# VHH binders against StAR-related lipid transfer protein 7, mitochondrial (STARD7), part 21

Target 1, 216 residues: StAR-related lipid transfer protein 7, mitochondrial (STARD7), of Homo sapiens (Human) (q9nqz5r112to327)
Amino acid sequence: FQSSGVQHHPPEPKAQTEGNEDSEGKEQRWEMVMDKKHFKLWRRPITGTHLYQYRVFGTYTDVTPRQFFNVQLDTEYRKKWDALVIKLEVIERDVVSGSEVLHWVTHFPYPMYSRDYVYVRRYSVDQENNMMVLVSRAVEHPSVPESPEFVRVRSYESQMVIRPHKSFDENGFDYLLTYSDNPQTVFPRYCVSWMVSSGMPDFLEKLHMATLKAKN
Short names: E, the ipSAE of ESMFold2; O, the ipSAE of OpenDDE; V2, 0.75 times the mean of E and O plus 0.25 times the DockQ between their complexes.

## First folded at step 14 (VHH; framework vhh_5c3l_4)

Design f4 (from e4 with K106R; at its last look DockQ between E and O 0.04; V2 from the best seeds 0.00; counts 0 for: pae E 5.6 > 2, placed apart)
Fold by ESMFold2, look of step 14:
Structure f4 (fold): chain B 216 residues (1-216), chain A 126 residues (1-126)
Amino acid sequence: as target 1 above (216 residues)
Amino acid sequence: QVQLQESGGGLVQPGGSLRLSCAASGFTFSDYAMSWVRQAPGKGLEVVSDISYSGGSTTYADSVKGRFTISRDNAKNTLYLQMNSLKPEDTAVYYCARDYSPEWDRWLKELGMDIRGPGTQVTVSS
């Protein structure tokens, strides 16, 4: 997902103190930051850092869980509907585990430089427990060293669980997305949180529309 | 395996006191806010109290404010609830919970991702 962070990156603004603008790590409670028609967004501080973990609980009644699941896995389709993607490629697939390593390069909100992610993902359809799961985590990979063009995000985790209202092939489901990111920015925590609050609804709305279009 | 284990419940007369404990394992206890949540017979779940990861911030349900005190010992990975001036209305199963929210608690429990302990019974009987 679209996010921001802090690093000694020469072209970005100098670091600002988080302590004067927000209490670092003191409040570990989930705080709702957005309540929209199709989803709610919460955040909580990550202890020992100036970052937040985010959680989305969402519902759609006009697309199937399988369509929603498949659209997120289709990297070629993602490049068509997500204008922020500069590059999104599968670097490696481990056929034994089913894990895939991806390289994702994305625009970030002005004035941040574009960021790149190297992450492993796994996904499964669990018929017995009636759920679909997508899990991603930042990794290092020898084939994708850091580039001076982009700010490498080194800490990224994402988990989405999708639960049908009826079946995987009928309209209607809930999902829970848990996400954390260190975009390595010098911006204060409140500025980064404001950027996520602007970008998350836009991304989720585009994902929904992309899923609707893939349905037909 | 069980990651949260409550203890200290029992039978007590109105006006009495109990101290509940919750032993935590399988996660970094000091990284998480914790809650006590109770379920009275035939009722839904009620958040009794919350405590921040450091113990510096606490909240209480109106029904227990001034009578109950939540605390934690991060060195012992233990959450506590001191319950004073107990009333029959406090009779419930008390659960220790990590990351509790009504919006996803039941959903996660149904998926086998339960973030509550098995609970300890508190009975206040005259």
Scores: ipSAE 0.056, ipTM 0.512, lowest interface PAE 5.6, mean pLDDT 81
Fold by OpenDDE, look of step 14:
Structure f4 (fold): chain B 216 residues (1-216), chain A 126 residues (1-126)
Amino acid sequence: as target 1 above (216 residues)
Amino acid sequence: QVQLQESGGGLVQPGGSLRLSCAASGFTFSDYAMSWVRQAPGKGLEVVSDISYSGGSTTYADSVKGRFTISRDNAKNTLYLQMNSLKPEDTAVYYCARDYSPEWDRWLKELGMDIRGPGTQVTVSS
């Protein structure tokens, strides 16, 4: 019984072809929702939905791009510093592309049920363009069926670009994170506020601290 | 907020020379690579030259190699472009940019973050 492993080639990140469609569609402007010491957070509504896309621009000067990049790839280490993680496992790895399929289960604010994500992760180091890129996108995987214990998040996209100030191994970089998900819940207004005010910012702060700890 | 201001542009005859300057403020100038980019009439943005944060490494577009020289003074927060042997094809608005890439510029611009100056006009004409 030759199990035809359906090589789900993760769709190439569609180069957002800037379709010059002059459609006067009111380019939804980014709205700044948070201004912190190390980063700023913007949001914009996703057309046709009640959801938002988020974008974070941040700067660190006390860690290297490589350190910050590597900590994000270390799933075992994340389990140690991210208390919201219930489960984080690599389900599949493509040796050729280096892409990984991950199953991520995370706590949500009480009384909300925990959510689980199945997503493909890719990363690259582009020395020519002086950047590191981390991309995640929700996928379905036959080995990770939905469970009644968790609410499956079916829409999830994350892209982080890291740009060194000096080099990949010297302190200092800027980063841009673009993120969207559909947690499939009508978030009470207070939960939305929590996600915006505490979710992403807290994660980034913890990530920074985890990076600092890892280098020592 | 990042502030960049170009100066030194103008009208010059073919074969002439100009020196552009860019005054930078609102960020640690010495930590960033800098670029000159230009936009000719009816054309897109083109990277003219790049310089590393320390000034130790420089790159040039093929069209300007041997004629243009990029330099920086980190103590003065100033970027320079010496342009020699100017040609009509060099006619463009020249922009100073921090750590420039087209994608990065676009993404930051959407957030209201400018990493380019307003530009200075260079016209090469007989």
Scores: ipSAE 0.772, ipTM 0.894, lowest interface PAE 0.6, mean pLDDT 90
ESMFold2 (binder alone), look of step 14: mean pLDDT 82; pTM 0.829

Design f5 (from e4 with S57Y; at its last look DockQ between E and O 0.05; V2 from the best seeds 0.00; counts 0 for: pae E 9.8 > 2, grease 26.1 > 24.2, placed apart)
Fold by OpenDDE, look of step 14:
Parts: structure tokens; C-alpha cells; sequence
Structure f5 (fold): chain B 216 residues (1-216), chain A 126 residues (1-126)
């Protein structure tokens, strides 16, 4: 009884390079929602939805690009400094592409249920163009089915570009973070305010502090 | 806010010389590489020359190599481009840019942020 193990090759995530040919429609302008000392936050409505895309432009001068980059890749370290993390695990690693599939469970503001994310992460260091890139995108994974304990976030995208002022190993860089998700809830006005006022900014501040503490 | 202002452009005959200047403000000038980029009529942006934050390293497009010299004065927050042996093909709007990358510029532009000055016109004509 030769059990032909049908290796279900997970379909190669079609790089939806869907060039959002933003149709000739009115280029929705970015709206600045926060102006802080180290970063600015913009939002833009996603066409056809009630959701927003967020973009952060920030600058640090007291940590290196490499330090900042490495801290973001360290899932175990993140569990130590990010109190909102319930679970953060690498489920799968592709050695060829360097991609990782992660399961991330996070607290949401009370009384909202916790959310979980399954996403692929990819990173690159481009020495020729003098930049570091981190990209995450939501995926489905058979080893991580939905649970009644958490609300699955099915739409998630994050892209960070780090541009050194001098080099990867000298203090100072700019970064651009673009982020969108669908938490599958109509955020009460209060929650929207929280996300804008405390969610992303607090995360970035904590990340910065974590980087400073990380003796890399 | 990042501010860059180019000056020194104008009309010159072939074989002539110009010196462009760029006044920088709103950021720590000495911490950033700087670039000159140009846009000729009907063409895209082209990097002309780059200079490291300290001025110790410079690069040039092949088309201007040996004719143009990029320099900077960090004490004056000023970038320079000496252009010698000018050719009609050098006719373009010249921009000063902070740490220029086409991709980076594109993303910043979407945010309404400028890492380039308004530009200065250079016209080489008989």
C-alpha cells in the first residue's frame, strides 16, 4: 500500500505585482495624521474600502541601520520588549528564497478580541543601492488554521525601507514604513484614535528603545 | 523641512563653463551624501554625480566624467558642480538632491516630501 504522499506544493504566492494601475481616478492624497520628533505618520484611504493605508517616515541618529534591521528580525527578542505579543513563531523557513512564514498573535485594545496573523516575511540587504528592505504579507498556511480564540487578520501588508545616512554600521538612517491591514472589525472611533495616537507610534518608540538596548 | 536651492545655471556656448551651487537647510548637511541630477527635455531624470557625506568619495556619469566636478562645503551647507567643456547634450534642468535614489525619491514624492531643489536651467547653445 504505497501511500503516494501528494506533496501539495503550496502554490507559489503569485507576486501580485498587480501594479495597482490606480485607474485615472483622483489620486487619493496622503493625509498627515501625526508629526513627531522622529517620525511623521500619513494615512490614505484604500479605494472601495473603509480601510486606510498608513505610511511612516522616520529618522534615527543614535542607532545603526543594521541594529535597527536586526532587531526587527529577532522574533525571540520581540517577545521580550513587545507586551502586546501573545505568540510569535516562525512556522516555516524557505532556505532558497530566505522567506519565513510566521504566526503572530497580538492583543487588541479591550474589549476587542485578540487577533492573529499568518504572514510571509522576506528581507534583503541591498549594498548596491544602499538600502535594507523588510516585507511582510498575509498568507494562508495549512499548519495554522483559524481558531475560535482569535480573530484572523487575512489582509496584512507591511513594507519597510531603511536608507543609511552614511553606512549600515554607522549611526543614522531614514526609514519608510508602509502598512495596511484589515482587522475585520469596524473600529469604533475610539479604536481608530487609538491606532493613530498610540498603536503605531508606541510600537515605533518601543522598537527604537529595544534597538538601543540590544547590544548588537 | 528639507530645503535645497540651486543656483548658477544659465545660457552658455558649447565649450563654456558653469558652476552650480546648492544651498541646503533643514537637515544636518554633513550627514548625507548629495547628488546632482538632471532632466533633459523629453528625458527622465539622470544622476550626474554623487558625493559622500565627507566628500571623500565621488562618482560621475560616464557622459560627464572628466568634465564635471562635484564638491561640497559642509561648513557652508553648500554643494557645488563645476561644469567644464559643456556640450549641447548637457542642456537640462539640474537638481540638487539629498542622498538621491530614484526609488527613494518616488516614495518621498508620494508623501509630498522633496529631497530635490526646484532646479536650475542650464542651456548650452551656439
Amino acid sequence: as target 1 above (216 residues)
Amino acid sequence: QVQLQESGGGLVQPGGSLRLSCAASGFTFSDYAMSWVRQAPGKGLEVVSDISYSGGYTTYADSVKGRFTISRDNAKNTLYLQMNSLKPEDTAVYYCARDYSPEWDKWLKELGMDIRGPGTQVTVSS
Scores: ipSAE 0.013, ipTM 0.296, lowest interface PAE 8.6, mean pLDDT 85
Fold by ESMFold2, look of step 14:
Structure f5 (fold): chain B 216 residues (1-216), chain A 126 residues (1-126)
Amino acid sequence: as target 1 above (216 residues)
Amino acid sequence: QVQLQESGGGLVQPGGSLRLSCAASGFTFSDYAMSWVRQAPGKGLEVVSDISYSGGYTTYADSVKGRFTISRDNAKNTLYLQMNSLKPEDTAVYYCARDYSPEWDKWLKELGMDIRGPGTQVTVSS
């Protein structure tokens, strides 16, 4: 578990410009691509790319919303349960806004190179509207320049809203996640297929299991 | 802030025509698919028509196909609905919507991702 990204990655196929043909030739409506007992997954094309924005609507009745919220914020714990993480560090925290800048390095499926993200995240509990919100977006940060070892993803957006069935400290909630990557030049179409078949479902399953273990 | 404002509704006789417009502001209009959604008296919301971000692909509810035409002008940040051969059952409040999805629309309203304008009334009366 302690080994990091010292291992070789296989050669990656050359990237092609992913252009208008995918965006212009496809309906931009949300399309359901997975319908599981505990969550549903939709996708919608991102303008000017062959990539998608994803939405997940999920429900759990065996963990609390606060546990689910906190597990996503705990970077040290994530490195323990998410085997795809090579590196995950908080680079800077702004006490005034409560925003954090993170550097995230993660495996991608063979033959793609590992990718890294620099992003700001912010999170809040909206007691008046009875929900928890996590948002993040790709940024540039001078202390984390691009490295030739990883492919920098310059567009990353994530929004999650968590709504309790009862309270933040009792079991049961729904959540809505919107997630998109837009790695300008290096996201082959077989990787898009992998995201639906494995990437998103595996992440959601592991997150649920990690939340259950943190509860106990 | 994201804002949508519909106009062009009114009272029309059966068989008549109206053209609805929706002025959009506060976001990059050309990056988003758009929809017309209507609510008839005593009924729920119905998606009337969708249009892709470029305007190249459209869909229509069966009840309006062949009579209504959705279009957009990305240079003017404006969405349109041309309604011909109007029937009394077309009477409704018509809403312009960004990123509309009936599967999660309640949640998206609270997040500002599935936004509708205040709507414009269309009344088709014999």
Scores: ipSAE 0.006, ipTM 0.226, lowest interface PAE 9.8, mean pLDDT 78
ESMFold2 (binder alone), look of step 14: mean pLDDT 81; pTM 0.828

Design f6 (from e4 with L108I; at its last look DockQ between E and O 0.03; V2 from the best seeds 0.00; counts 0 for: pae O 9.0 > 2, unsure alone 64.6 < 65, placed apart)
Fold by OpenDDE, look of step 14:
Structure f6 (fold): chain B 216 residues (1-216), chain A 126 residues (1-126)
Amino acid sequence: as target 1 above (216 residues)
Amino acid sequence: QVQLQESGGGLVQPGGSLRLSCAASGFTFSDYAMSWVRQAPGKGLEVVSDISYSGGSTTYADSVKGRFTISRDNAKNTLYLQMNSLKPEDTAVYYCARDYSPEWDKWIKELGMDIRGPGTQVTVSS
């Protein structure tokens, strides 16, 4: 009965992954990804993720700030001009703050499943600072549970600031949109290209056209 | 591209006067309110004066009220700041800015956009 001495090889010291302390908060620089006639699009990576934050700086001279602002608040009208909308409903409204909870279901490029968003929306008109603000942020709501039919987007943030050239009721304004979401997918390369080239830009163009149409 | 270029700064004695000019290009000048802002050594940006797109309305910081006058010539795409009764406390780099707001400026800066000129130095010293 030869006692084969199982040489307990001492566990190899777990290589202390030197925490690359270089997380010096180097403000990641914005990269311009599109330069169009009416707007520019930038992106920057979100630290620790494979996701990007987007910013759009745009200018219109043929519609008023108020018109552009109001069209974005009109969910019923959006259902008419935005073909990607499957569902868009106000679920809850706070009468004091004016905040609204919305359920938004949207088509994604084939073969991707449709996505749904639950988010709170808040808007304000700041006359003193001559600006309009629209803010949206993802939230959970007990009346809108997740469904197997749609992929829930749990991270969503949008901020738009509208700055009139003259006044809220005269043509001409600049706007800054900051946007990020996690669609819970690894986009195929062709989808990434679509999102960058067609998603946001197409939406903004349609929004502009919808605003022009509403004016008439 | 938005371009702003300040001029007219310099060294002046207390009680003296200067007139700053700002040449604007790359945008419809007459559509925008304009501002003069300044930055003194060790201090943040301060709005000095604002003027509406038409020139019909003007505002001034309390520190310069009654001494400074903002004006514009939309035909020449030029903004002006007449500075009278200058004080040592007025020593700063003066910037011309399109529709300046601290919040807006912050966002524009992050985008690498320039809505201000390079500035002109004003030094008030005996």
Scores: ipSAE 0.012, ipTM 0.299, lowest interface PAE 9.0, mean pLDDT 85
Fold by ESMFold2, look of step 14:
Structure f6 (fold): chain B 216 residues (1-216), chain A 126 residues (1-126)
Amino acid sequence: as target 1 above (216 residues)
Amino acid sequence: QVQLQESGGGLVQPGGSLRLSCAASGFTFSDYAMSWVRQAPGKGLEVVSDISYSGGSTTYADSVKGRFTISRDNAKNTLYLQMNSLKPEDTAVYYCARDYSPEWDKWIKELGMDIRGPGTQVTVSS
């Protein structure tokens, strides 16, 4: 999952009342935070951090799994439909494994510095098991040192699995996206979770529209 | 490779007791909340009980409150379920699970990303 859809002013923190809290009870348990027409969003805490891991289960019936898969891999097309992208480049490709290293620079909610990511991705189509998989994680790469212009995100993982309702070339599929990152912000994690929850519908809607327009 | 193995199931008469165990390997057990999930014949999956990563917090389905006790031993990577005052409606296959959600559990199993064990049968009958 590649998303720069977190572009909303974070909410002001609200005063919290002291009370009985089960801070350990459900910290590693998935909690649903959105239930929308085309997708559901869950979160769970990442142990030892102030961050959440996120999971999206979604469905579309008007585009093919192959179109959805390919649109996510097409970096030049992403720049056309995602106005938050400042840079998105393939830095290196291993033709044997099919792994790619990318540099992604994206706007972050005003007035925060833009964020940049260096990540490796792998992707495959598995016809025997009837699924498509996209996996990404943050890496270091000598050709892309940190820059004072951006805040380097050093912890990023994303996995998407797409399963067709019929075939890869007919409309209809489900997908499961699991992702986490550390955008290195001073915001408490409830504010970061708000930014994800506010941005996820917009990102998925734009991705859906971009997929429809690429349908040919 | 994440592995979960349940044991301790069997046949018991109503009012009896059983203790289920689940041995975990292939991941840092103490970092995760764990669940017992059951499937009665012809029914969907039901979350029976949850326990926090430290063992300090637990929750129970209404149907088992006061009768079942979940616990864990993080030094031994083992999850437990003490089942007392068993009833015929407790008859089910019981699964030990990490990261369980009814919305995608069947999906995750089909993808080979299964985060639950193979289950242990509990049968409560005369």
Scores: ipSAE 0.012, ipTM 0.303, lowest interface PAE 8.4, mean pLDDT 79
ESMFold2 (binder alone), look of step 14: mean pLDDT 80; pTM 0.812

## First folded at step 15 (VHH; framework vhh_5c3l_4)

Design g1 (from f1 with E103K; at its last look DockQ between E and O 0.04; V2 from the best seeds 0.00; counts 0 for: pae E 14.9 > 2, placed apart)
Fold by ESMFold2, look of step 15:
Structure g1 (fold): chain B 216 residues (1-216), chain A 126 residues (1-126)
Amino acid sequence: as target 1 above (216 residues)
Amino acid sequence: QVQLQESGGGLVQPGGSLRLSCAASGFTFSDYHMSWVRQAPGKGLEVVSDISYSGGSTTYADSVKGRFTISRDNAKNTLYLQMNSLKPEDTAVYYCARDYSPKWDKWLKELGMDIRGPGTQVTVSS
């Protein structure tokens, strides 16, 4: 996410596992860039690009997995608690598959143009594997052509898995978010990573507070 | 809060046996791969054994194959290491570790292990 920004040194790993150090020559490794009380943030270069993929592993103990899941899907509520959202609307729904196409316009650091995303999302509650899943990927849609007032993000991918500590309706869960995009910025990679490092804690905190408020 | 508590260590003669336990709480134990790691005096950490989330797959360091057996009881949130035919070279502090990689996400496995317990001392001396 995008704001003023903070950059953190990767912490040293506590232990190593048998890895893939001997495959395809040199594996690109995840670097920890934040280690906070409620979550950890890593980044990894995307092969063949100047971009990073990001990963968050986090925990909340005062809201339910279902509350957290539902708050992220509610586009009207998202516009109320996420001040960066300029526009967020469902363009098309497929009730059979549960897929939705959305148009999302968000602030980007001044003086850069705001960014817009057209993405498909799917979500499910997997009772068998005791998890909830939300996935999104950038797509093109005829009803939302590019506009000169925004910078279209065409490479965007997000996956969140939510795992309860007990049940979907009791407090406590872990989540894993994997995220990448290409915001088409002139900033060097380390500056973009610094912006994500600053914005991600703010976003996660606001999402947590929004989930708490919706609980009542 | 995630907690890992090791126990079952002690002083034992060469050729003896010990059973280590690790009590886990604060997370869904059955969703995570687990490991035993050890640190001998003056040495770095060594992965002794790994076990999959279900207990269906195990691996062992060459130095302990045939002597050690890793197991887990997901109903009791407990990881075990049965250590037989102990040698002086097995003297170390033993830690249990949660693999940060959930079973469905291969990328997190490369981030290392979550070691947060006090460990349990195993001393093998004649």
Scores: ipSAE 0.000, ipTM 0.162, lowest interface PAE 14.9, mean pLDDT 79
Fold by OpenDDE, look of step 15:
Structure g1 (fold): chain B 216 residues (1-216), chain A 126 residues (1-126)
Amino acid sequence: as target 1 above (216 residues)
Amino acid sequence: QVQLQESGGGLVQPGGSLRLSCAASGFTFSDYHMSWVRQAPGKGLEVVSDISYSGGSTTYADSVKGRFTISRDNAKNTLYLQMNSLKPEDTAVYYCARDYSPKWDKWLKELGMDIRGPGTQVTVSS
């Protein structure tokens, strides 16, 4: 009567796969982080990163959409009013699409190294829908290799939509700027610190002033 | 999930008072600008009152100035609107809203950035 001792192997502890529940595509919600006279700033975290996407909603009533649009396209004029610009050059133009590749080098707050961007920009005027669009996206270009002198920003995206209140040539418009980049630095917990570092609010104010000046 | 829930609405006679409350959940309430907005029949949304993150700054529509008071309790995640000397013109659905901007209402909606409660009906009638 051989008592076959059924060795009850204790059930192996199910490895609690800590399901990184953070992967569920829950649309990260926008939060307002700045309220200024001419614009409001929102941010949302970019999933899987420590970075944020930003949106600026702004309004001007003292300049035309076309003026505001044109000033942004004028790289030579920007070099005059934007003191943070070290270099801003169009390195390539596509005559068919109107796209341009730009090399942009900018000062960063001390002690940070200057950053350089290589990006394609495209703009369009949509008369049917009464809007102007400016889009920029980081690219690589063989004529602009990375340099040890600057920190290359490899991820950069900017989209601006301008909506006239009336027409492209009458004062008054709203704009939406959507912006994200990786300046290869630790982002502060609060957007204000980041914005100070990036100079975005100051840039927008200077851009407005530059537009006013150009009009005169 | 971000949630806003208004309460305290109802029927009141002219000259009467109501206190609206908005319970917030699913987000850090103290980090957000809050507003009361209303929509009267056949009219668009109107901002009634705004309050800053800390409650240190408030604004009011001219139509309600001196009669309405916005306040918040960040510890309780609650927004309030004290409405005194109510008028028939104040009849509307009142919404608690986070980060509301009337100028950008359309875009905020399109972008899913317009966070409001379901609203509470306020009716001022004799």
Scores: ipSAE 0.008, ipTM 0.307, lowest interface PAE 8.7, mean pLDDT 85
ESMFold2 (binder alone), look of step 15: mean pLDDT 82; pTM 0.834

Design g2 (from f1 with K106R; at its last look DockQ between E and O 0.17; V2 from the best seeds 0.00; counts 0 for: pae E 14.0 > 2, placed apart)
Fold by ESMFold2, look of step 15:
Structure g2 (fold): chain B 216 residues (1-216), chain A 126 residues (1-126)
Amino acid sequence: as target 1 above (216 residues)
Amino acid sequence: QVQLQESGGGLVQPGGSLRLSCAASGFTFSDYHMSWVRQAPGKGLEVVSDISYSGGSTTYADSVKGRFTISRDNAKNTLYLQMNSLKPEDTAVYYCARDYSPEWDRWLKELGMDIRGPGTQVTVSS
């Protein structure tokens, strides 16, 4: 999910030679990276790459699941509370599937180029299983070609599941965020992982405060 | 000070049985869903079984269904795993965990596992 936008800013696109690796039989367990009162962060190497997949498990007791869900979908509100957003627009909506294509441009520290994402997202409320789901994946879209002003992130996946403690409209829920991203940086994997883990608490705090302020 | 202490592992022949225990302290045991997870040599963590806070709902990995039984005794703050018909593939370190994951999604259980104990080694060999 775009709502899990990590605020770490690798300095430049990495040079990565893709190798065909025999990944058969390798299983990596989730490694705890952070264990904070309000959330836990894990990582797991992605087979055949120098990248990590990340997961966050967190709990809030002072906002509703619906507020949290809606804040993440509201692109105009996101631009008001997330100072790193340069552009965030819905490009297209598929009426049949309910999927949306978005263009997201986010700051990276000078002198690094800003990064941009073109991704499809889909969201659902599953009342039978008492959960809300938000998923996103990088795609190509003819209306948003790559620009030399930005580094296009071509590999991005995000999934958030929200489960109420009671109902969607009462305070209290758990959430689970899983994401992977290739920020196109030359930084070693351990440095990128450190940047994600350093920025995650700040992002989650800002998202929480934005949710508290929202009445949706 | 949350503590989880696993015990009951050991060396057993194929087809044998073991009963694992997990003693819990430092928290209200009956408020938590609990899980058994295992790590085979050189492999990642696998969720073996889950049990709801009351003991009324259980789930099992396909690899252990029909052979393993999870249970709990909330009066004794203890989680159990009865393992029957053991196979060499069951060789692993077994951990108990508080399960913060949604009850309905096995994929999410890895993300909600709070492992605090040293685990107990189970070795199945001839």
Scores: ipSAE 0.000, ipTM 0.137, lowest interface PAE 14.0, mean pLDDT 77
Fold by OpenDDE, look of step 15:
Structure g2 (fold): chain B 216 residues (1-216), chain A 126 residues (1-126)
Amino acid sequence: as target 1 above (216 residues)
Amino acid sequence: QVQLQESGGGLVQPGGSLRLSCAASGFTFSDYHMSWVRQAPGKGLEVVSDISYSGGSTTYADSVKGRFTISRDNAKNTLYLQMNSLKPEDTAVYYCARDYSPEWDRWLKELGMDIRGPGTQVTVSS
């Protein structure tokens, strides 16, 4: 009567698969980085990158939406008031869509090389929704090859929405600018600081002043 | 900071009337178009009515046209919605909003900028 001792093998510890639930696309919150008289600046990290997206909300009451909009479309006038512009040219125009391809070369803070952008811009006036929209996006263009003189920025996106308080032709509007680029340099902490402290804010202030000047 | 506060909501029987008010502060009220928007249970936000900054122009959703009246008193920084002949389908949270569009509201909300009030509940039931 051989008592077959059923060796109860202890249950193997269920490996708690710590599900890295961390990948839930937690919409990264906007962080306010600047609060000025006429605008506020926010940033948020771009997931999977060391880059930031920026958003500016601003208000002006001394110029019209149309004036502010038109100054941004005038590339020749921008060359006069924006000292950082080395080159700004429309290289192609699509009459049907109203889209334009631009080549933009700009100074960067020393010791960084100048950057050049090739981008398509589109603008629209939406009367139904009471807004003006300016959109720019980086593109490649065969007539604008890369140059050793400049660092080509391949990722660039900008969107500005202008919301009139009253009308397109009366003083007062809000605007929202959303911006991101990859200047292809590991942004030293210094560059991020420059963008936040001087680059975008200075540009917007100059744009405002340029708009005021154009009105008179 | 933009502040909007709705009032005047409540329970009403079908065919009844309510008058909503919205007190505005933190901005120049007379410079902005204003809207009433509503959210019914399980539905998205719907624009109910718009009024121009001067009050000279008004628009209404088809569902409320002829029953609701939007008005404003710029001297009092107050927006109004007179709701007559209320229906069960009008049951919703009603919001006062400055220069409202769905996209604009969403973008500003992400920045912690509210262009809508907390809302007032309107319930139409027998």
Scores: ipSAE 0.751, ipTM 0.889, lowest interface PAE 0.7, mean pLDDT 90
ESMFold2 (binder alone), look of step 15: mean pLDDT 82; pTM 0.834

